# VHH binders against Arabinogalactan endo-beta-1,4-galactanase (ganB): the designs that were tried, part 11

Target 1, 359 residues: Arabinogalactan endo-beta-1,4-galactanase (ganB), of Cellvibrio japonicus (p48841)
Amino acid sequence: NTGVADNTPFYVGADLSYVNEMESCGATYRDQGKKVDPFQLFADKGADLVRVRLWHNATWTKYSDLKDVSKTLKRAKNAGMKTLLDFHYSDTWTDPEKQFIPKAWAHITDTKELAKALYDYTTDTLASLDQQQLLPNLVQVGNETNIEILQAEDTLVHGIPNWQRNATLLNSGVNAVRDYSKKTGKPIQVVLHIAQPENALWWFKQAKENGVIDYDVIGLSYYPQWSEYSLPQLPDAIAELQNTYHKPVMIVETAYPWTLHNFDQAGNVLGEKAVQPEFPASPRGQLTYLLTLTQLVKSAGGMGVIYWEPAWVSTRCRTLWGKGSHWENASFFDATRKNNALPAFLFFKADYQASAQAE

## First folded at step 5 (VHH)

Design a04 (from c05 with D50S T59Y T100F K103R I111Y; framework vhh_5c3l_4)
Fold by ESMFold2-Fast, scan of step 5:
Structure a04 (fold): chain B 359 residues (1-359), chain A 122 residues (1-122)
Amino acid sequence: as target 1 above (359 residues)
Amino acid sequence: QVQLQESGGGLVQPGGSLRLSCAASGFTFSNYAMSWVRQAPGKGLEVVSSISSSGGSTYYADSVKGRFTISRDNAKNTLYLQMNSLKPEDTAVYYCAKGFYYRWGTDAFDYRGPGTQVTVSS
């Protein structure tokens, strides 16, 4: 595995944020019956980009802090893969409905002061990583910021985003990455991330109208059960985003179940409703979904596909909501065979054909 | 301090309609996604519908799509489920739930109400 060359701008990767925790909780990973390092396994199977989330100060867990993220980045780089650092800018999970201000910044009511805190934190994080030779190739400024980044109780007015505040905060993070890149001469691409392509069309229009224009990549979560767009409709949505905003689209999150069985006490997120008619919840169905999605993204001129948490397997450890994993039925490992690698790994090295738009 | 109270359940004939309501208190309702979850006798929990904090995005289970409509009134801290063309298979206890199953599944709802019984029978 050589990673993806700069003149071949199509990534096929994985978000490996849970690996360190899973291993600490006793998980082992196998390929053809043999124990393996999961980062080396992903690299050997053709993964070229590793995404990792960063929480500001999550006192409820030892993971996804700067120390844990540094270990993930080091393991990814040692295996020869490029890296994408996902700033959640929160002490916990962020999604369209959860964008909680870190406790350390909750007292800051002035938007410019909050923007400075975000700028300084982003700069300090990049500097700390760079000193370790772990500077990421791409940075997400926020995770699924569909409504508002750093959302507070009083920031929404009648459920409508305060775009003056939102733009100031987003631009602060973007500017921190740009300023760090200029200062050091080291290139970093900036990703802005929205859940589902239909939401991105509206969101990036609002972003542009409010001066959020200095980013490199439109990052999307695509999960068929939560999107208005089916797989056959996805290429047109990607093309519309790229033609409208003149930025490449990358799927930074997707997943598909290989089974509907729950192997632990933690409820699985991707159940019966995640299953598409063309793709059964089976090892073959999971692979066929990923092959189809990735081909459609590449054909539309997209920049890549990242699978979300393919290594989040069942362990004896707990989440806040149950014992085990909420995702083991959507991992790339077979819980019935000691976490032996599933056929889904074949999606990394498949011969995807480019269209005229992606030449 | 979070409280959710469902109402509007009852007995209806097949093909009939019911409107469920959920009164929310103890949190800033307009900042959270909300869901309707049901449990039929002898069955597990099923998410039937979810709505975003603004009301701009909705989800429906395939079993209810085209028949049920979720809505919310953020000024009144109230969640609604309009249930049309009811079938015997819709017989269940219906729970109002804080949160969206989008990421974390049914077990990850922060809070659920005590439920309201819907019975579809002649």
Scores: ipSAE 0.000, ipTM 0.196, lowest interface PAE 12.4, mean pLDDT 86

Design a05 (from c05 with A33Y D50A T59Y K103R T106S; framework vhh_5c3l_4)
Fold by ESMFold2-Fast, scan of step 5:
Structure a05 (fold): chain B 359 residues (1-359), chain A 122 residues (1-122)
Amino acid sequence: as target 1 above (359 residues)
Amino acid sequence: QVQLQESGGGLVQPGGSLRLSCAASGFTFSNYYMSWVRQAPGKGLEVVSAISSSGGSTYYADSVKGRFTISRDNAKNTLYLQMNSLKPEDTAVYYCAKGTYYRWGSDAFDIRGPGTQVTVSS
């Protein structure tokens, strides 16, 4: 008996943003040799939360726009899973060093006017989804906003983030979610997302000092290759964040390779440097990494773990960087066996303990 | 205004080496990921290498891994690509770009220079 959890579930989920594109490019998914719907497969294997990214106006692709995102949310909901909508607030990928202002907003130099554009866009997106009965359970206000959301080149003073601007923009997105929730009576949890726990420890301190306090969840990307913290050190970082800010921590991105082979002409992101000593780049190693990570997160009192793009498989379609996938060696599907499901799917239904028994 | 100027290309025999340089100005170089992107004759753009703002993280395409080394000098606002064991298939125009393909996926990159031609031929 650890006390009242106030109906807070522990999520084990997947970011399925690429599924619609992969299927359009001819990909099929299998379990035990039989073709399956991937959303139903993830649900049947125990996934309970689907994350999906939204780009503002990505003219270079027909995916991750509102239409594609709506289809992903509908497929997730029809399979019985909850949803997390990830607002990139950009026309393309965002990460700690890339927070490109959408082309439609690039002419806006005034922070308050830019904040209004972000607020209106967030509100309009939620209203559009709600009209389709696709309102998400959680929303991220930005993706890996380690430096500044909607970063302009000249906003950095001597390499220091402009926190007055950053806080105004972040709070405008949070306020849009809060106002929509209050207006409709429909609850939505707000996630703020930072890459790597060591960066979050500093970033959330700056956020608090600058008035960014109205959010529900600390979202982290955790990839061992790019973190100062090894897996055994992660529980202490999670506990420190939760004790300091009184917000639950959720791993909203992680991944691990099941092989070092590249099955197409697009270079893979997770190579030899991604491999940890305890976990070989093999089907069993990928599973063991995920079981270990998820157990540690739950034991630390965390809220969940989401795997990033387990369905981004090799196809004959092209990215901007080459033909195929940059992630098939880190998917949950075996490229050598017609995309049959890998053992990593067992991570969704594992019996994770909240703590070890006392002796 | 962002300005990038590539240099160091040329004609080299298979197995040879070249070092490319990119001089950057008009932005705070030390705050951005930088990348090298190439376009071979009759092919699309390929990101061959990328480096984080501090130099602590690097990316290499499988086609160049173990042969190319990316580095940067933030005091000189200069990006480098050391190319060893060059192959005929490395023949391309090489561009310096602000931004890059990152660990989470592909991203838009900002190419401002004319590139530098690398030709690997016997």
Scores: ipSAE 0.006, ipTM 0.242, lowest interface PAE 9.9, mean pLDDT 87

Design a06 (from c05 with A33W D50A T59Y; framework vhh_5c3l_4)
Fold by ESMFold2-Fast, scan of step 5:
Structure a06 (fold): chain B 359 residues (1-359), chain A 122 residues (1-122)
Amino acid sequence: as target 1 above (359 residues)
Amino acid sequence: QVQLQESGGGLVQPGGSLRLSCAASGFTFSNYWMSWVRQAPGKGLEVVSAISSSGGSTYYADSVKGRFTISRDNAKNTLYLQMNSLKPEDTAVYYCAKGTYYKWGTDAFDIRGPGTQVTVSS
């Protein structure tokens, strides 16, 4: 019994969904002045889990579709890292304000028919990946599903979910993963993902009351700017979730700026409001934030920490929204030094303590 | 071929009012959520307000709720932001964006305009 607990992995990883696009747009990555493959760099620095987002049919971009995701998974596996596939179940970004139904499914008004579409899509995606030996180790059934999933495109939903519908849809995705795993004998852990820990406490209670109980991991986005919980308060929130639901917590998204300078024409998301008093917006401050966060998560009994888009650097290409990146000041690469690796890479192999000390 | 043209910014004293406009072309304006997004020098983008395609749903950041009003005229392909009781903290470049935004990088929207500068000072 002790052996099982001793062998529970603690992941320290990165979401690398933007790498293929950045390279296509001319980006190069360096370590100690030399050009490197970014997947190999993350692996060499100790990253052990790569997260990648999947959109259903994002016609506005050629990235984050099944072909692009397959390339990301192959690159991650070739570098020796495990993988987490993040189903957005949307043609675009999903977050606590947006959970837009794919256009291909928008005509489906019956919940059972919509649940079948989600089940079939999830199953077909896993089967397609498995044929390429790219089956993920973990699967997110949705991304930041704080609000009801698969909503009409022009609706901003702020209310409590219709949990009868929401539970049927979420369970359909979970069942697709479970059924595929059972059919093939290949284990896949299911992650349900909520933005910010304070929201997860309420959301998982509603989920449990409505029959959404068959998952393996509680996935959280944690960004100090958007959380009511400061970093020192995070261990108590993690412990409360794990003690209440008997599921491990993993931080599947976090980030911190290494500078407040904008190196391109695209405005950066993590500005002065993201900066915590204890951690300046500097290379050292970014590293210290990550070391502190990861230690607190591991000490609380959590399952891991994944940094969001550390390779989303400035390029000559345009996003939909401006020329460059909205995240280069929060990447792991120095825009002033030809994308040379920043000290933040040290967070992957730091010697984190597994147990909280008795008080 | 999306084009967005912001106007209506300027210098105003604290407590004053401004009305921003955004003229949209090159897409079916009535089919999209539209947002007002602002950025002070050296800061990240902040969504201040968003409005659904029909105008039936609106969003406001806590910092502007009760002071700003977003509206649209689909017949004129124009988005508006009425800004009342302006504070020095509202000083920023204001951009019109196709779509809505929360935690940038997780949102499909399109900023094509140069923005309009709002300065709230003496």
Scores: ipSAE 0.008, ipTM 0.282, lowest interface PAE 8.7, mean pLDDT 87

Design a07 (from c05 with T59Y K103R W104Y D107K; framework vhh_5c3l_4)
Fold by ESMFold2-Fast, scan of step 5:
Structure a07 (fold): chain B 359 residues (1-359), chain A 122 residues (1-122)
Amino acid sequence: as target 1 above (359 residues)
Amino acid sequence: QVQLQESGGGLVQPGGSLRLSCAASGFTFSNYAMSWVRQAPGKGLEVVSDISSSGGSTYYADSVKGRFTISRDNAKNTLYLQMNSLKPEDTAVYYCAKGTYYRYGTKAFDIRGPGTQVTVSS
């Protein structure tokens, strides 16, 4: 088992990948009516971990490349927060249905050569960040890798991955982090990230059987709309994963709407079907969802909760799919009040009770 | 803006066939993978079948593999599901869903229509 310290801190954090772009597009952020720096605001409210995504070569945008990621890491570090770097290993979004190989690597048909490209890229990225004193505290080797990674564009891969290929590629990324850490003496925890706890129960079993065992943290996306597990069922799933694989579980993505209104021309992802009966789509409902989730994760012996893109607000700029944000109704900022901070910020400093049971 | 309208459901006997259609408008249909998802009474959403934007790749849940066929006509902005050898267990509301490519995270479906009811009864 690759362990973590027995006194590992409980993280309460945010993925702030969109902040640089939002500010470039004219967005401002407020707290109690006053303009604020969003990184400093998250830190002041008690956030202790910033997650940021990295795309290999997303030519369609100037964001989420190494330069933009470096700026995000520097801003997080200057505000006193730890950092988690999320390697997508793609030129665009990755999720359980989409794990597209970077165009720069698409010509590589040999698994060992592809593994070397992934290893070299991971190593070079860490070295570049370290040169800037921006080495992350945690690294995700892939984002929501429910299906086989580095697939040809427009591939729908369902069922059991080709684990001989998949394990070679995942282990190559893990080995790059381990080798860099050993060479420099600087610790980095490795996270493997699966969407939804029900999928993680199956996926990590297959991973272990195929030699993917050298990681530190089980990272989960949890969104009630897309999970078979309700909030009350989540602690049992976390406990089963931790007892089976002897690795801590961290929720690296979650979100909840504070309204069903769309404030721009870009369609919102979290609509009516995202709303749970116990938590209305309101500022208080968003907060009570987060308080409830975080308490359950901590009580189960989990490692933390990271909110996904709480600063992705409406702007004059365009995404690939519309003008504005697809997430402003799930941000921590009130679009009707000049992006003034919402009650959801209280989730960072709430007095969460630890489990009375041995972890 | 985005509109998805399902049709073709109804009451059939076990072993029968139905063809579902989904008319799409308000977005560039040919740029998106499409799915058929269903919800049986008292159950959560289940993915039945997926089709890539080009139609070159398809997926089927094990429960329907060999019995259902997904297809699309990008010129007509229409998605289809041919259902053969229907079983009582196939009774559900069937929804047409667009994938959300501007999000990563859990499997995200953009379900806009009221669905179409399929009832398989002896």
Scores: ipSAE 0.012, ipTM 0.345, lowest interface PAE 7.8, mean pLDDT 88

Design a08 (from c05 with D50A T59Y K98R T100W K103R W104Y T106S D107E; framework vhh_5c3l_4)
Fold by ESMFold2-Fast, scan of step 5:
Structure a08 (fold): chain B 359 residues (1-359), chain A 122 residues (1-122)
Amino acid sequence: as target 1 above (359 residues)
Amino acid sequence: QVQLQESGGGLVQPGGSLRLSCAASGFTFSNYAMSWVRQAPGKGLEVVSAISSSGGSTYYADSVKGRFTISRDNAKNTLYLQMNSLKPEDTAVYYCARGWYYRYGSEAFDIRGPGTQVTVSS
């Protein structure tokens, strides 16, 4: 649906990093009983932004390398969606507790040399994507860098982050994106990503005090189970971040279970503790959570909401940790109905109201 | 010199209990999330439990919820797994691993110990 001109985009999107792997493992996706291409399905349902993670050299998998990421970006672009490239700057998963230096860079002990490696890698990746007409619209410099990006042994002193090192590394990644944009004339927005809004309030203060200021978007993971902020408290946290740093906030990760059943042998991450009293673990409850969250984010003046891995379904393949998916009960597809689309897809095109003037 | 060493495995009857320990050396233990992973005969790896660097957050696989408890002592650089109400299906080699935050489920570890055998049989 095309309406009156929208001069202020609000993204409603999905992280689709697992789709290529799921399809290689035999997964099919359906809408109203008909087999569909998942990228086209997300676009047809109103998704406008696809997030994809990039690992430096994950030898344990064929996925989330530059070749796989390029395929994901091409599929997203062909379906008419914008893209967000998420640099993990690791050979594997990164989160607040895990920021492992790539094996290729592990021998680099000097911070400036490590910063140069990160700069060169970021520049080379963007150049490679640009040659394929796959340059992303937004770039995340690191994933959930709550403590330190590229964490090294003994850099923390009594649990205190080495912000001189951290700022040098983060700015190196930001500068690579800025320099590439300036050289080519192609705009790219830079996102810095922190898990949970309560952590972001303190982290961005430290970042500013240490000279990490040249970014465009505050990216947040928001999962009610792991946040001190309940959903009704989220708008105030978003407003505080935006008023303090003069940067828009985007939820780059969230998820909610549509069932507590595990359909395979891989343990599911979102169990009973993920269920909020207002939203049962049901297809309707998953949808209502997303409608409520997205309305609150838009009303607070936020930039968008991205659902994390809605297409990570159960397959015959293994993760490193179990056979199947750790997330099929939080996907947008019904495992009992041949991965037929769930009501949660309605969250992409819902009529979200911006916060209007009091009159 | 970074090393993880498990201990406390052995033979137990169904319904019994065991406590596994993992001694960490060569790194700042308190800076890292830690996990227990297992491999049953003829099967792949399964993440059993994970704990954040501070101990404030924990994860448990559905197969062990309510029966296993993960804990850590950062002053002693030691990770623990208390296993209660053991079942024959818990028979596996148990590995201590550096890394994982429970939110993503499908996370890799950069270091594992050599493993300790747990056998649950009558």
Scores: ipSAE 0.014, ipTM 0.438, lowest interface PAE 7.5, mean pLDDT 88

Design a09 (framework vhh_5c3l_4)
Fold by ESMFold2-Fast, scan of step 5:
Order: sequence, then C-alpha cells, then structure tokens
Structure a09 (fold): chain B 359 residues (1-359), chain A 123 residues (1-123)
Amino acid sequence: as target 1 above (359 residues)
Amino acid sequence: QVQLQESGGGLVQPGGSLRLSCAASGFTFSNYAMSWVRQAPGKGLEVVSAISSSGGSTYYADSVKGRFTISRDNAKNTLYLQMNSLKPEDTAVYYCAKHTYYSRYGFDAFDIRGPGTQVTVSS
C-alpha cells in the first residue's frame, strides 16, 4: 500500500432533489418505525455527498428552482454532508435526447451571446448561493450532455454534436465556475456528466479534440438495463477513462429496484428489464447491487457513487406524466411499511477497499 | 396509463419492404417526440429513428439512413416506420418508444415500450 489513496476522497452519496416536494405532498419518512428527517437519516447512515438538480425556470413546477435548491443545500450542509449542484441548463429534464434551451434564452441565435447568457447565469447562481453560505463543493456543467446542449424546442439531435458551438457553450459554464472560485478563493470541482460509460468513452474523446479539457471529474450515469456494459465490465471502462484523460470517474447516478410492484398510478421506470440475474428485485438484492457496484468503482480508482432519488416516494401529488412516483420501487423506503428505511441504507457505511491488497 | 401497441412486422425476403405502425394511448401524443428502437437476438437496444412532436425533425441511425422513413399522424395518435431495402441485419424486435423529459438513462431515453413487433429478414 502506498497511502496516497487515503488523501483522495471517496464519496458515497444520494441525489435528494425530490425530498422538499415529497414532504410538501404529505410524505413522511421512518427508520425502525420512528419518523425522521430524511437529510439527517442519510447523514446518520453515512452519506457524505448530496446531489441536487437545478432548472432555469420550470414554470410547470415550483421545485428544482433556485429557492428549492437553496433549501436542499442548506438541509444537506446542516446535516454535515458535502454538496454537488447539477445545472441542467434547461427549464425541465435533460437526458441524452433532450437538451432544450431555456425559454428565456431561446431568442439568442449567436453562439457567443448564448455562451455569455450561460456564463452569467452560472456566475449569478453561485454568487446567490455563496451569499447564503451554500456554495457547493462540486458543480456539474450540464446533465447527461451526450448531445449538443441548449437545442431549440422540438429539435432532435443524435450522433456527433456541432462541437464548435457545443465546446463554446460548455467551456463558458466551466469558465464561470473557475472564475468564481478564483475570485472568492473557494475551491469548486467541475464535473462533466455523460449517461452510460460506453457513451463517455466516445464523448470525452470528441470533447478533448474540441478543446473541452478544463474539468476535474468525469461523471457517469450507470444503469445496467440501459448500458451495454454489465457490472463486471464497468471497472475496465472506468480505468480506460481515468488512464486516458487523467481525471477521476464518479458514478453520479445509479439505482436498482427493491420490488417490481407499482404502488401508485405513475408508471415505474425500473421494471423487469432492470433486474440483473445476480441481484433479485428485493430489499437485499438492491443492497447487494449497490455494495457490488460501489466496491467495483472504488477498486477501479473511482471517486464515488451517488444513488439517484432514493427518497422519491409515492404521494398524492402529480408529475407531468402521472399521479405518484415513477421511482418508489427504486427508493430506499418501503411503501408497504409507511416508508420505513430499507437495507439499502447499509451501502453508505460499508468499508470499501480502494484496491485489491496482496491476497 | 401510457400504452403503445406495435404492428406490421413479419417475415420478408432481403430487399423487401415493411411498414410498422404504433398506436399510442394514455397520453397527449402530439406533445411527445417518438422513436423506433430495435433489439436483435443477443444484442442490446438500438435507436433506429426518432421524430419530433410536430414531425418537423427526424433522426436516423447510420445503419438505416436512406432506407427507413419515420412519420407520425397526430390526429390518429399513430407512429409509422416505412422500411425499404431490408437486410438480414435488420432482423429484430421493433419497439415504439415515447420520449421522456425526466432523467431516465439509457441511449433510448423513453418512458415505456410496447410489446414490440418481430421483423425477420431471411433469404
């Protein structure tokens, strides 16, 4: 052992973007039958990093705006956890097929002017958070930016982005974080986030060739159902990315179902096809998946694993797509037991090995 | 609840044509982009084509460009895929997919798939 790995943090965290909304919609959370504050519960169970998404101006909801994000960051920091702010740079969800420009910026056709709008927005957001002593430890410049960001409404973009435009826009966000950090003396790590490791291998090559090189962390979404890489293949992909770009890899999103039951009227995303042969859709299967994934990520030299929306439970409230949650069967709470905590919470406190020691 | 029902598959010889249809219900069809995705035996999912909510923009995978045409009829809540010059490599189960606006991962980025329709190209 060299001891140098002890100086590199390994995060085990959760994206808690839905908690404020779930509580407003009447949800309560329990541990061993007792009502608990979910942020304190995650901290007490060993979570050390909270991720939260930010939308520019989602007029269809009052959540994931700066006010809601500020409350999430404050609750995370009060519980002693570090924070990761995820800029979607959209009024709604961004994913590999949806990178829609905010309505407020849709009239801007000049790339340089649009880059300035993104720069100013990023800077203003960080300044507003800093004034509240809520400056995040890490910032994502975009969410799942597999395709060209800030696309016109009703645009479908697949394949290779227009990298002259895309690089200018991504670099403006990175520069805003760098400039804010330099001005204040407060360190912030920059994360670039791609869905699935196979896509990251291609995307980061294109990014480097087009001058997108000033970032600190390669962020990945990993969901076995939607990846060509099975769990045993993941360490090799992580190692390839880290050896090629000299940047650590963090899994910023993953999830696994604890049941195949749908407890509300909103269709669940993780069904039968999400279930891997080695891990049944059960409370113990969900835990075993997370223990196995996290150990593999740490052994490969990665810097952490964040579970996506473990507190997105069933409520009477509606999304744009149905009444309830699309994720309660993948939460860390048992819908049949008044949202009592599931065994999956044990993944936060497991003693993961950084590498295989001399066996 | 969102429902998608594919039809129009079958057995066809190389060089032949098929037209797939997808009947959509349980959501406002005209508000969502739609895709055709396929899964060949022993392989993962591949997005072959996508179409915007209005029909004004389309995407085609390099493997099908110039041979397949995606279209939609918002008045009938129906998605179509016209497949010409079919090759043995096009043999797969074809799924109609509704695009999502939330953070669900995978190269498909869709809410739900129907049961699919089998296309077999054999000589």
Scores: ipSAE 0.017, ipTM 0.323, lowest interface PAE 7.1, mean pLDDT 87

Design a10 (from c05 with T59Y T100L D107R A108P I111Y; framework vhh_5c3l_4)
Fold by ESMFold2-Fast, scan of step 5:
Structure a10 (fold): chain B 359 residues (1-359), chain A 122 residues (1-122)
Amino acid sequence: as target 1 above (359 residues)
Amino acid sequence: QVQLQESGGGLVQPGGSLRLSCAASGFTFSNYAMSWVRQAPGKGLEVVSDISSSGGSTYYADSVKGRFTISRDNAKNTLYLQMNSLKPEDTAVYYCAKGLYYKWGTRPFDYRGPGTQVTVSS
């Protein structure tokens, strides 16, 4: 008696944080030669969840602030998609190497006072979004929090987190979401996000031992180039996390190149080393990678797959690192065909089986 | 292409010392922060020490503070870890790791070397 009925929805979505900026920089998106609204295109192709990053106060850009995030959430909701809000808790990019404290909080040295600032900010953000009917369905408390969060900008500090501080800060963000949900009666799922499954196995063990247990979803970045786990090994890692912590796993970031060509002056992040032998850097290879990954995640009992920045296309605008996009070769749009939609869009509506044996 | 090669591991008695080296090539070594990470049998990956691109900032895990010293020679594209007062608990494979650029989607240890085994036993 093994018949499994899983009531957890399986999401297939996209992080669309760059769309507003790309359009402001002159980008247009097309499907079958016709100009389209990208949010409506993703929805029409079967995307059901939009992820968007939030920076506290990024003075170097006009994007990923609360105003821009509100616009993204509104566009996603108007297209009929659910939303995942990704709190970076920083003024800039957070990743396993950088978890910089916002400048507005940098003077706060006491952990309890800093936890209150994070709690208040999270609560105020949710309240502001809710007032606009834009309350997200899921919230990430931090982005790729492999290292201790809210570190000083001029300090390169890594290693095992000071878990007394780290747990207090993470739990403060979780508590803000929980308290807001209880106060309003509106459900919000809490996601904790770690880059790569091998790091999640270690990180969530430390988190549990230090009292970080009140979350709903284990969020992972999975990129084959940077993971010790190949695609065939991923289901076992997902199963181990789910069996150990009794939380579903969702891939909240993945990507694959459709070409190795760079269409602008900004260097692309996913180059030759991102290419797996089984999946060439081609439109078909990008699609096959996504179909394979998504099937494996669903078969393992996972909660979903979100593609990172499929709409980050080349424009005349600059990033901090160069002119253009660092990701156009991994977008869902063909730079050689006026950003016409690529076959990768088929990954949203594929009939994924809940069990590897359910054909 | 990026290459990292560790050396200097081996068998040492408790209280002894070892110096690990990592030879780096295929990238502008002086532009990147570097790390030493280790993995003991049955345990996850542990970051032992970090050093900034200039060498002006260093970090150490609490388990090794006061015993290990990280350093780098940017002219020779080489990273070092001086390990003193070694304990049986320091037994692990030690990896030299290159960080990614400060960008979205970076994972810790974009590149790791094949590792060098350190065994602390009498």
Scores: ipSAE 0.012, ipTM 0.218, lowest interface PAE 8.6, mean pLDDT 87

Design a11 (from c05 with D50G S53Y T59Y; framework vhh_5c3l_4)
Fold by ESMFold2-Fast, scan of step 5:
Structure a11 (fold): chain B 359 residues (1-359), chain A 122 residues (1-122)
Amino acid sequence: as target 1 above (359 residues)
Amino acid sequence: QVQLQESGGGLVQPGGSLRLSCAASGFTFSNYAMSWVRQAPGKGLEVVSGISYSGGSTYYADSVKGRFTISRDNAKNTLYLQMNSLKPEDTAVYYCAKGTYYKWGTDAFDIRGPGTQVTVSS
């Protein structure tokens, strides 16, 4: 069913959540030897969507709060790109095993009261952004909510998600976006985000059975090393999700190393196991991975591909784990050439065909 | 449930060596970055070493670089820290910490075991 993607634009974008921090830490970015604004560089190379994460109250950092997110959204909008706001609904990183309730809400044991806190926070955030003319085009209600959003220690029953609670919380976030959109007349698409396509197949079935049906986009993290599905299997998984739920699929996170070298003291996440046999860990290999992935997603009727943190380069600043970046070997910038732009930037403007056939 | 069990600590003289082990269970160990974190009496937590899910990338704090070596055996779900040329300043409880396979550098202290005491003194 082609109707899912018929008049929807196909996005090719980047998550640029780290740029403000990298620049504050002394990073500079170059293209063909010339210093550039990274937001303008991504736009000039054909990026059309910027994703940015938002943490509720991350006291351990000055970044990814509403002020920093507002600056990122403004920079993206000024460069002519659309925006996707990723609500983590946590004070720190969220992934399938980490969905920590913000400290401000940790005292709330009643699901409806917690849902109201999430609704009010989502509404207030959108209103604050809208006052700055920074209302996002798409909103993620949660980040990699593979088990439960706002997971508490005792919410799992015998290791099984409490879907009545989970659905109430997810629907509260969706309703906040819907209500804000109706009130203002400004359209916002809602994304629900699950890590890896194999997990999405069972998760969205549970979501539908528990009344989580009012969203616009199925967002996936796809990283080959952590997925049971290889690239050739991805189109079938995307098609199954789209045919079953009548929602477009967008890859909202992916990455691939351009080298296995570590250029700082912080250990890199994407090492030897990230490398696929058909794509070497080289500048060309990173590009061919992205060209291949993006073509497969578009051919399956998907909505787009967003690269995760292509500007997270080595700096003098530190993470909780060490000095530098855990991702510079998977950035779009060459650490050996003063962060000069890598060939991976060509993936934004490649001529991707919607056909399943070559020519 | 996720479980981390540290071992290998003890009393050692300055210049001595110890090898710490962390036995992991309840999760797919080979999908996660891991770290060693220490806490000296009355002090905050310090990340001393980290290793990627594959072992292809490692991190060391400046205080331990060149003296400590982190390694892992994914087939045995075990993390190691080889500690050489130990100093009195290395005296601390050492904890094994789970990182995430997506966001390794961002939330070091999600899961810690009971720790293993390392005391460096004459």
Scores: ipSAE 0.000, ipTM 0.215, lowest interface PAE 11.2, mean pLDDT 86

